# VHH binders against Protein CSN12 homolog (csn12): the designs that were tried, part 29

Target 1, 185 residues: Protein CSN12 homolog (csn12), of Schizosaccharomyces pombe (o13873r232to416)
Amino acid sequence: VIFHYYLGIVAFLNQNYKNASAELEIAFSLCHKGYNRNLELILSYWIPTRILVNHQLPTKNLLSKFPNLASVYIPLTRALKSGNLGEFGKCLQKNETLLAKTKIYLTLEGTRDLCIRNLFRKTWIICGKSTRLPVSVFQIALQVAGTDLPKLHVEAILANMISKGYMRGYISRNFETVVLSAKDP
Short names: E, the ipSAE of ESMFold2; O, the ipSAE of OpenDDE; V2, 0.75 times the mean of E and O plus 0.25 times the DockQ between their complexes.

## First folded at step 14 (VHH; framework vhh_surovatamig_d1)

Design X2 (from W3 with Y112H; at its last look DockQ between E and O 0.81; V2 from the best seeds 0.71)
Fold by ESMFold2, look of step 14:
Structure X2 (fold): chain B 185 residues (1-185), chain A 123 residues (1-123)
Amino acid sequence: as target 1 above (185 residues)
Amino acid sequence: EVQLVESGGGLVQPGGSLRLSCAASGFTFSDYAMSWVRQAPGKGLEWVATISGSGGSTDYVDSVKGRFTISRDNAKKSLYLQMNSLRAEDTAVYYCAKDLNRYFEWLYPEDHRGQGTLVTVSS
């Protein structure tokens, strides 16, 4: 257990999240089920790694066994699923001291793009899954979620989502419009 | 590009058997645990079973223990689910899943699901 936990933490601190996830999974699998403190320590790094790398969230059943983790990840999971950037930010702010002390804060901040992706997907669905949406529609979605940004900044966010493969399409700058792939947006 | 293609579903009577297959490509298959998940009509995704990368460890949801057997062939990059003593409650679309287990759920299910393979158990 301790050897794989140590290797996982070293990988995590070097931002080698793929290796961190692999080692932390082994550590968790080897750890005795009755050692909740040790399990919690492993999960403290495994959960953020799974969210960031695998786009996977801890289940409520898992979190029910670890109240300190639940206090962070139940609200964070809810914000990520709903695309609620305001609640995402509040969750990180509320837990900032603990997350910074354990050096997890920046990793969870990196999951913000996953929250934005869900916001934009919900926006697309609400607009009837149109293949063509004005940038202003996404700007309004961000404003409702608590982030008031000029259109150029919103276009940069959309370009980032497209480059990461979270959206399939392109931005028509001439018409300030996002054109989504009809096949697999 | 990761691809997972399920097959082997069909219509079967209660008490019958089916064997599901999943062909994997686009990743080093033996490096990852593999799972089956299912979605019954009108319900969410349910984790069914997981097998370790080496094939040495398996885990099952309680409702299928003793009836279902997960296996893999790393040389063929294939995942299998042998389903025996099928019940009406096993009716679902079955998906194979890379690197998912009982402790985690997909944030973006639409990114990870293929077509699946439909299993219908009815008299």
Scores: ipSAE 0.693, ipTM 0.840, lowest interface PAE 0.6, mean pLDDT 88
Fold by OpenDDE, look of step 14:
Structure X2 (fold): chain B 185 residues (1-185), chain A 123 residues (1-123)
Amino acid sequence: as target 1 above (185 residues)
Amino acid sequence: EVQLVESGGGLVQPGGSLRLSCAASGFTFSDYAMSWVRQAPGKGLEWVATISGSGGSTDYVDSVKGRFTISRDNAKKSLYLQMNSLRAEDTAVYYCAKDLNRYFEWLYPEDHRGQGTLVTVSS
């Protein structure tokens, strides 16, 4: 267990998240169920890895067994699912000291785009799932979420989202419009 | 593009059996653990079973242990769920899932769920 745990952590710190996930999963599987502290340590690295790389969230059932993790990841998962950037930011800020020591903070901060994805998706849905939406619509969405950005910056965010495959479509800059795929953008 | 197509669902009486199949494409099938999840009417998604990429290890939700068997054929890129001794509470739409386990759920379930296959257990 210890061997795989440390390999996982080393991989994690080197941002080799694929290997980190594999090693941490093994560590978790081999760890005795009664060793809650050890299990929690493993999960502390495994969960952020799964969120960032696999876009997977810890289940409520899992978190119910680990109150310390639950205090962090229940709000975080809620924020991510709902696209609530405000809650996302508050969650990270609240736990900054603890998470920064282990470099987990940076990993979780990297999941902001996942939150934005859901915000934009929610926006898309609210707008009737239109295939053409003004960039301003997404700008407003971000503003409502507590992030006031110029339209050009919002375009950059959208471009990044498309580049990462979190959104399917393209930006018509001349028309300040996002053209989204008709099939599940 | 990852594609998962479930089949084999239907209406069955309590105590009956069904075998679900999932045809996978768009990724190296053997490299990933595969899972079955289900959604009962009015309930959320529930993890059911997972099988490792090689098929060497399996895991089940407690309520189906001893009744359900997950298996895979990597050559055919297929996942299976043999369901025996079916109960009314097993009624759900069953989905095939890539790289899931009992501890995690999709952040974007809409990206990973196919049509699913409906299993109805009723007298």
Scores: ipSAE 0.658, ipTM 0.892, lowest interface PAE 0.4, mean pLDDT 93
ESMFold2 (binder alone), look of step 14: mean pLDDT 82; pTM 0.832

Design X3 (from W3 with S35H; at its last look DockQ between E and O 0.76; V2 from the best seeds 0.58)
Fold by ESMFold2, look of step 14:
Structure X3 (fold): chain B 185 residues (1-185), chain A 123 residues (1-123)
Amino acid sequence: as target 1 above (185 residues)
Amino acid sequence: EVQLVESGGGLVQPGGSLRLSCAASGFTFSDYAMHWVRQAPGKGLEWVATISGSGGSTDYVDSVKGRFTISRDNAKKSLYLQMNSLRAEDTAVYYCAKDLNRYFEWLYPEDYRGQGTLVTVSS
């Protein structure tokens, strides 16, 4: 357990999140299930890594066994699933000191793009799954989620989503329109 | 692009057997644990079985232990689920899935599963 735990943390601190996730999974699988403190320490780094790398959230059953983790991750997973950027930010701010002390804060902040992707997917669904949506529609979605940004900044966010593969399509900048793939937007 | 294509579903009587297949492409298949999940009509997704990348380790939900066998052929990039002694409660759409740990769930389920194959168990 200890060997894989330390390898996982070293990888995590070096931003090698794929390796960190793999090592922390091994450490968790080898750890005796009655040793909740040790399990919690492993999960403290495994959960954020799993979210960032694998786009997977801890289940309610897992979190029910670890109240300290649940206080952070139940609201965070809810925000991520719903695309609620306001609640995402509130959750990180509420837990900032603890998460910063353990070097986890920036990793979880990196999951903000996953929250944005879900916000934009929810927006796309509400608009009838159209393959063409004005940039202003996404601007309004961000505004409703508590982020008031000019269209140029919204276009940059959309471009980032497309470049990361969170959205499939392109921006018609001259027409201020996002054109989405019909089959896998 | 990751693609997962399930097949082998159908109508079967209680006590019968089916073998599901999943063809995988777009990733190094042997590097990843693979899973079967299912969704009964009107219900959420349920994890069914997991097999390690090498195939040396498997795990199952209690309700299917002894009846279902997960396997893989890394040379063919294929995942299988042998389902024996089928019961009405096994009726579901079955999906194969890449790299899903039993303690976690997908943030984007639609991105990490195929279209599924329907298994109907009825008299």
Scores: ipSAE 0.459, ipTM 0.779, lowest interface PAE 1.1, mean pLDDT 85
Fold by OpenDDE, look of step 14:
Structure X3 (fold): chain B 185 residues (1-185), chain A 123 residues (1-123)
Amino acid sequence: as target 1 above (185 residues)
Amino acid sequence: EVQLVESGGGLVQPGGSLRLSCAASGFTFSDYAMHWVRQAPGKGLEWVATISGSGGSTDYVDSVKGRFTISRDNAKKSLYLQMNSLRAEDTAVYYCAKDLNRYFEWLYPEDYRGQGTLVTVSS
């Protein structure tokens, strides 16, 4: 268990999250289920890895067994699922000191785009699932979420989202419009 | 490209049996643990079962233990779920999955689930 745990952490710190996940999963599976402290340590690195790389959230059942982790990840998962950037930010801020010490903060901060994705998805749905939406609509969505950015910056965010495959479509700069896939943007 | 195609679903009476299949392609099947998940009407995705790459280890959600059996044929790149003693609460669309386990759920389930196969348990 210890061997895989350390390999997982080293991989995590090196931002080799695929390897980190694999090693931590093994560590978790081999760890006696009665050793909650050890399990929690493993999960502390495994959960952020899974969120960032696999876009997977810890289940409520899992978190129910680990109150300390639950205090962090229940709000975080809620924020991510709902696209609530405000709650996302508050969650990270609240736990900044603890998470920064373990370098987990940076990993979780990297999941902001996942939150944005759901915000934009929600926006898309609210707008009647239109295939053509003005960039300003997404700008407003971000503003409502507590992030006030110029339109050009919002375009950059959208471009990034498309580049990452979080959104399917393209930006028409001339028309300041996002053209989204009809099937599943 | 990773492709997972489920089959075998249908209508069955309580107490009945059904065998689901999943045909996998686009990756080295034997290198990955495989999973069954299900989504009941009005509910989220629920993990059902996991089998290790070699098939030597299995795990199940408590509600299906003793009733369901997950298995695989690595030569055929196929995953199976034998469902016995089916109950109404087993009614769901069943999906096979590669990158999942009992401890995590999809943030974007719509991105990772295929067509699935519907299992309806009703008298």
Scores: ipSAE 0.574, ipTM 0.892, lowest interface PAE 0.4, mean pLDDT 92
ESMFold2 (binder alone), look of step 14: mean pLDDT 84; pTM 0.856

Design X4 (from W3 with P109E; at its last look DockQ between E and O 0.86; V2 from the best seeds 0.74)
Fold by ESMFold2, look of step 14:
Structure X4 (fold): chain B 185 residues (1-185), chain A 123 residues (1-123)
Amino acid sequence: as target 1 above (185 residues)
Amino acid sequence: EVQLVESGGGLVQPGGSLRLSCAASGFTFSDYAMSWVRQAPGKGLEWVATISGSGGSTDYVDSVKGRFTISRDNAKKSLYLQMNSLRAEDTAVYYCAKDLNRYFEWLYEEDYRGQGTLVTVSS
């Protein structure tokens, strides 16, 4: 258990999240399920790694067994699912001291893009699943979620979403418009 | 690029059996744990069973223990679920899943879920 746990943490601190996930999974599987403290320590690094790498969220059943993890991850998973950047930020701020001391804060900040993806998907659905949407629509969505950004920064975020495959299309900069694929938006 | 194709579903009477198959491509199959999940009509996804990459370790939801057996053939890149003593509550669309277990659920179900295979248990 302890060997794989420390290998997982070392990989995590080096931002080698694929190896971190693999080692932490082994540590969790080897840990006796009656040792709640040890399980919680493993999960403290395994959960953020799994969210970031696999786009997977801890279940409510898992969290019900670990109140300290539940206080962080119930609101965080709700924010991620709903695309609520405001609640995402509040959750990180509320837990900042612990997450920073354990070096998890930056990893959870990295999951912000997953929240943005869901925000933009909900925005697209509300706008009738249009294949052509102004950049200003996404700017307003970000503003409503508590992030006030200039259009050029919003264009960079949209370009990043397209580059990562979260959106399929392109940006028409002269028209300040996102054009989405009709087949696989 | 990951492709998972489920098959083997059908209509069966209570107490009957079915064997589900999943053909995998687009990744190194033996490197990953594989799972079956299911969705009953009008319900959310429920994790059913997981098998380790080597096939040496299995895990099941309590409601199917002793009735269902998960297995894999790494040479054929195939995942299986033998379903015995089927009950009405087992009626669902069954999906195979890469690298998922009982402790986690998908954030983006639409990105990872295939068409599935329908199992209907009815007299």
Scores: ipSAE 0.669, ipTM 0.827, lowest interface PAE 0.6, mean pLDDT 87
Fold by OpenDDE, look of step 14:
Structure X4 (fold): chain B 185 residues (1-185), chain A 123 residues (1-123)
Amino acid sequence: as target 1 above (185 residues)
Amino acid sequence: EVQLVESGGGLVQPGGSLRLSCAASGFTFSDYAMSWVRQAPGKGLEWVATISGSGGSTDYVDSVKGRFTISRDNAKKSLYLQMNSLRAEDTAVYYCAKDLNRYFEWLYEEDYRGQGTLVTVSS
């Protein structure tokens, strides 16, 4: 168990998240279920890895067994699911000191794009699932979510989202419009 | 692109058996654990079973232990769920899931599951 745990952490710190996930999963599976502290340590690295790389959230059932983790990840998962950037930021800020010491903060900060993805998807849905949406619509969405950015910056965010495959479509810069896939943007 | 296609669902009487299949493509199948999840009418997604990439380890939700068997054929890139002694409460749409286990759920449910196959257990 310890061997896989350390391998997982080393991989995590090296941002080899695939290996980290694999090793930590093994560690978790082999760890005696009565050793809650050890399990919590494993999960402390495994959960952020899963969120960032696999786009998976810890279940409520899992978190119910680990109050310390629950205090962090219940609000975080809520923020991610709802696309609430404000809550997302508050959650990280609240836990910054603790998470920074373990380098987990950086990993979780990297999940902001996932929150944005959901915000934009929500926006898309609210807008009637239109295949063509002005960039300003997404700008407003970000503003409502607590992030006020110039339109050009919003375009950059959208471009990044498309590049990462979180959105399917393209940006028409001339028309300041996002053209989204009709099938599933 | 990851593609998962479930099949094998249908109507069955209580106590009956059914075998679900999932055809996977678009990724190295053997590198990932695979899972079955289900969604009963009016309920959320529920994890059912997981099998490791190599097939060497399996995990089940308690309610299906002893009744369901998850298996895989890596050469065929296929996942299976043998369901025996089916009960009414097993009625659900069953989905094949990539790289999932009992401890995690999808942030975006649409990303890594197929269209699902309906299993109806009724007298």
Scores: ipSAE 0.739, ipTM 0.892, lowest interface PAE 0.4, mean pLDDT 93
ESMFold2 (binder alone), look of step 14: mean pLDDT 82; pTM 0.838

Design X5 (from U5 with S101H; at its last look DockQ between E and O 0.83; V2 from the best seeds 0.77)
Fold by ESMFold2, look of step 14:
Structure X5 (fold): chain B 185 residues (1-185), chain A 123 residues (1-123)
Amino acid sequence: as target 1 above (185 residues)
Amino acid sequence: EVQLVESGGGLVQPGGSLRLSCAASGFTFSDYAMSWVRQAPGKGLEWVATISGSGGSTDYVDSVKGRFTISRDNAKKSLYLQMNSLRAEDTAVYYCAKDLHRYFEWLYPEDYRGQGTLVTVSS
């Protein structure tokens, strides 16, 4: 258990999240289920890794066993699922001291893009899965989620989503329109 | 691109058996744990079983222990679920899942699940 836990932490701190996930999974599987303190320590790094790498959230059943993790991840998972950037930010701010001390804060901050992706995906679905959507549609979605930004800034966010592979398409700046792949947007 | 195609569902009477299959492609199958999840009508997704990449370790939700057996054939890139002693409560659409463990759920279910295969247990 201890060996894989330390390898997982080292990989995590070096931002090698794929290897961190693999080692922390092994540590968790080998840890006796009655060792709740050790399980909590493993989960403290495994959960952020699973969210960031695998786009997987801890279940309510898991969190019910670990109140300290629940205080962070119940509101965080709610915000991520709903695309609520305001609540996402409040959750991180409320837990900033603990997450920074354990070196997890920046990893969870990186999941902000997953919240935006879910907001934009819901927006796309509501618009009938159109392959062409005005930038203003995404601007309105962000505004509803608590972020009022000019179109140029929204275009930068959309370009970043495309660059990261969260959306497949391009921005037609002449028409202020996002053109999405028909097959895998 | 990861592709998972489920098959083997159908209508069966209580006490009956079915074997589900999942054909996998687009990734190194043996590198990843594989799971079955199910969704009963009007309910959320429920984790059913997981098998390690090597096939040496399995885990099951309590309600199916002793009745269901998860297995895999890494040469055929296939995942299986043998379901015996079926009950009405087992009625659901069953999905195979790459690298999904009992303590986690998908943030983006539409990106990771396939069509699924319907199992109906009805007298």
Scores: ipSAE 0.690, ipTM 0.846, lowest interface PAE 0.6, mean pLDDT 87
Fold by OpenDDE, look of step 14:
Structure X5 (fold): chain B 185 residues (1-185), chain A 123 residues (1-123)
Amino acid sequence: as target 1 above (185 residues)
Amino acid sequence: EVQLVESGGGLVQPGGSLRLSCAASGFTFSDYAMSWVRQAPGKGLEWVATISGSGGSTDYVDSVKGRFTISRDNAKKSLYLQMNSLRAEDTAVYYCAKDLHRYFEWLYPEDYRGQGTLVTVSS
């Protein structure tokens, strides 16, 4: 158990999250279920890895067994699911000191795009699932969420989202419009 | 592109049996643990079972232990769920899942689910 745990952590710190996930999963599976502290340590690295890499959230069932983790990840998962950037930011800020010490903060900060994805999806839905939306619509969405950015920066965010495959479509810069896939943007 | 196609669902009486299949493509099948999840009417997604990449280890939700058996054929890139002693509460759409653990859920379930296969257990 310890061997896999350390390998997982080393991989995590090296941002080799695929390997980290694999090793931490093994560590978790081999760890006696009665050793809650050890399990919590494993999960502290495994959960952020799964969120970032696999886009998977810890279940309520899991978190119910680990109150310390629950205090962090219940709000975080809620924020991610709802696209609430404000809550996302507050959650990270609240836990910054603790998470920074373990380098987990950076990993979780990296999941902001996942939150943005859902914000934009929500926006898309609110806008009647239109295949053509002005960039300004997404700018407003970000503003409402507490992030005030120039339109050009919002375009960059949208471009990044498309590049990462979180959104399907393209940006028409001339028209300052996002053209989204009709099937499933 | 990852593709998962479920099949084998149908209507069955309580106490009956059914075998679900999942055909996988678009990834190295044997490298990933595979899982079954289900969604009952009006309920959220529920994890059912997981099998390791090699098939050497399995895990089940308590409610199906002793009744369901997850298996895989890596050569055929197929996942199976043998369901015995079916109950009304097993009624759900069943989905095949790639690299999903019992303690995790999809952030974007709509992106990772196939069409699923409906299992209806009714008298």
Scores: ipSAE 0.807, ipTM 0.925, lowest interface PAE 0.4, mean pLDDT 95
ESMFold2 (binder alone), look of step 14: mean pLDDT 83; pTM 0.845

Design X6 (from W3 with L100M; at its last look DockQ between E and O 0.78; V2 from the best seeds 0.70)
Fold by ESMFold2, look of step 14:
Structure X6 (fold): chain B 185 residues (1-185), chain A 123 residues (1-123)
Amino acid sequence: as target 1 above (185 residues)
Amino acid sequence: EVQLVESGGGLVQPGGSLRLSCAASGFTFSDYAMSWVRQAPGKGLEWVATISGSGGSTDYVDSVKGRFTISRDNAKKSLYLQMNSLRAEDTAVYYCAKDMNRYFEWLYPEDYRGQGTLVTVSS
């Protein structure tokens, strides 16, 4: 178990998250089930990896066995599911020292885009799933979620979402409008 | 593009049997553990079973142990669930899932699940 755990951490620190996930899964499977520190240590790297790479969240059943992980991930998963950037930021701030010390902070910070995706999807649904939405609609969504940004910055965020495939479409900058694909926006 | 197509669902009486299939494409099938998850009407998604990439290791939710068998054929890129001794509580839409296990759930279910296959267990 300790061999795969260290291989997982080395891969994680090298940002090789696919290999990190594979090694950490093996380490977890070889470790006896139940509450113990070794399972918690494996999960402390496995959970961020699964969120970032697989877009998967730890279940409440898993977290109920590990109070220290639950204190981080129950609020974080709630924020990710709801698109609540303010609560996402508060969760990272509250746990900053531990997450930085264990080198996990940057990985979890990278999941902010997943939170934004859910915010924008909710916004799109509220607006009737329109294929054309002004950039200002997304700017207002960000502002309500606690992030006040100029339209140019919001356009950059939207472009990033499109580039990552989280939204299908393009930005009509001349009309400050997001044009979404009719197929699978 | 990853595609997972479930089939084999239907109406079956309690105590009956049914075999679900999942055809996979768009990824190296043998590299990944595969799972079945299900959603009963009006309820959330529930993990059912997982099989390792090689097929050498399986895991099941307690409620289906001894009744369900997960299997895979890596040459055919196919995942299976043999369901025996079916109960009304097994009524659900069943989905196959790439690289999933009992400890995690999807953040974006609509992006990762297929159409599913409906299993109805009733008299």
Scores: ipSAE 0.732, ipTM 0.861, lowest interface PAE 0.5, mean pLDDT 88
Fold by OpenDDE, look of step 14:
Structure X6 (fold): chain B 185 residues (1-185), chain A 123 residues (1-123)
Amino acid sequence: as target 1 above (185 residues)
Amino acid sequence: EVQLVESGGGLVQPGGSLRLSCAASGFTFSDYAMSWVRQAPGKGLEWVATISGSGGSTDYVDSVKGRFTISRDNAKKSLYLQMNSLRAEDTAVYYCAKDMNRYFEWLYPEDYRGQGTLVTVSS
C-alpha cells in the first residue's frame, strides 16, 4: 500500500495524473478498509486527480465515510455540477491553506473550466437550447456568477472550451455569436 | 464518440429474473471498467455494479449482492447484468456506464452512459 501510495504522490506532483490515478487506485484497493486515515490520505490525492483528468466526482457514499474530505468536496462537487463559479471559488478559498500545502490546490483550481462548462451548459439550456447564441449571453452568465469580463475575454474562454472539447461548436467572431452543435453542445 | 446501448429491460414480477445487455462502441472497451447504474422514480442516480476491464474483479452495491451478477464479453464489447430475485425496489431505469465505480461518478454522466432500459418489478 505504501509503495503505491508514494508512487502515486510522486506522479501527482509531477503532474503525471494518469499514473497517479493508477497507483492511487491500487493503493486504495489494497488498503484495509478499517484504516481510515490511510484511506483518507490516498483519497486526498486520488479525488482531485479524478476530477481534473477524468472529470469524475467522488460519490456521496464515499465522502460520507470521510468527513474531512466531505467538507471540501461536497461543496466543490455541488459547485461543479451546478456551474456555480462563486461557490467554486469560495470552496477553494476556504480550503486554500490546507490544499496549498499538499499542492492539491493547483489541481483543483485547474477544474474551474469544468465549472464553466456547466455554467455555459446551464446558460444554453435557459436560452432554449439555441444553436446560435450571442457571446454576450455567456458574458452575462459569467457576470451573474461573479466574474465580470470583457467580451473579448469571454470569447477566449469560449474558444478554449471548444478547443478542449467541453463545448461543441465554433465562434463566429464577425457576428459575436457562438454556433453550437444541434445535438449536444 | 462513446456509445452505449442498453437493452433487456421490461416488466417482471417480484422474485423474477431479468438479464440486461449493453452494447458499447467508440472506445477500447477492454481498457475500461464498466458499470451499471440505475435511477428509480423520484430518486437520484445510484451505482449498482462495476466490473474491471479484464473482467477479473467485480463490485456491487450491498442491496444487490447475491442477486445481481455483472459480466462482460470484451470480444463482443458487451456488458451484462443478470438480475435475479428481483424486488420492487429494483424498479428503475438501468444505464450502462463507462468507467464508473462505487467511488467516482462522471461529472457529465450523459456523455458516458446510454439511454437506459426500464426495469419494472411489480406484481
Scores: ipSAE 0.621, ipTM 0.897, lowest interface PAE 0.4, mean pLDDT 93
ESMFold2 (binder alone), look of step 14: mean pLDDT 82; pTM 0.838

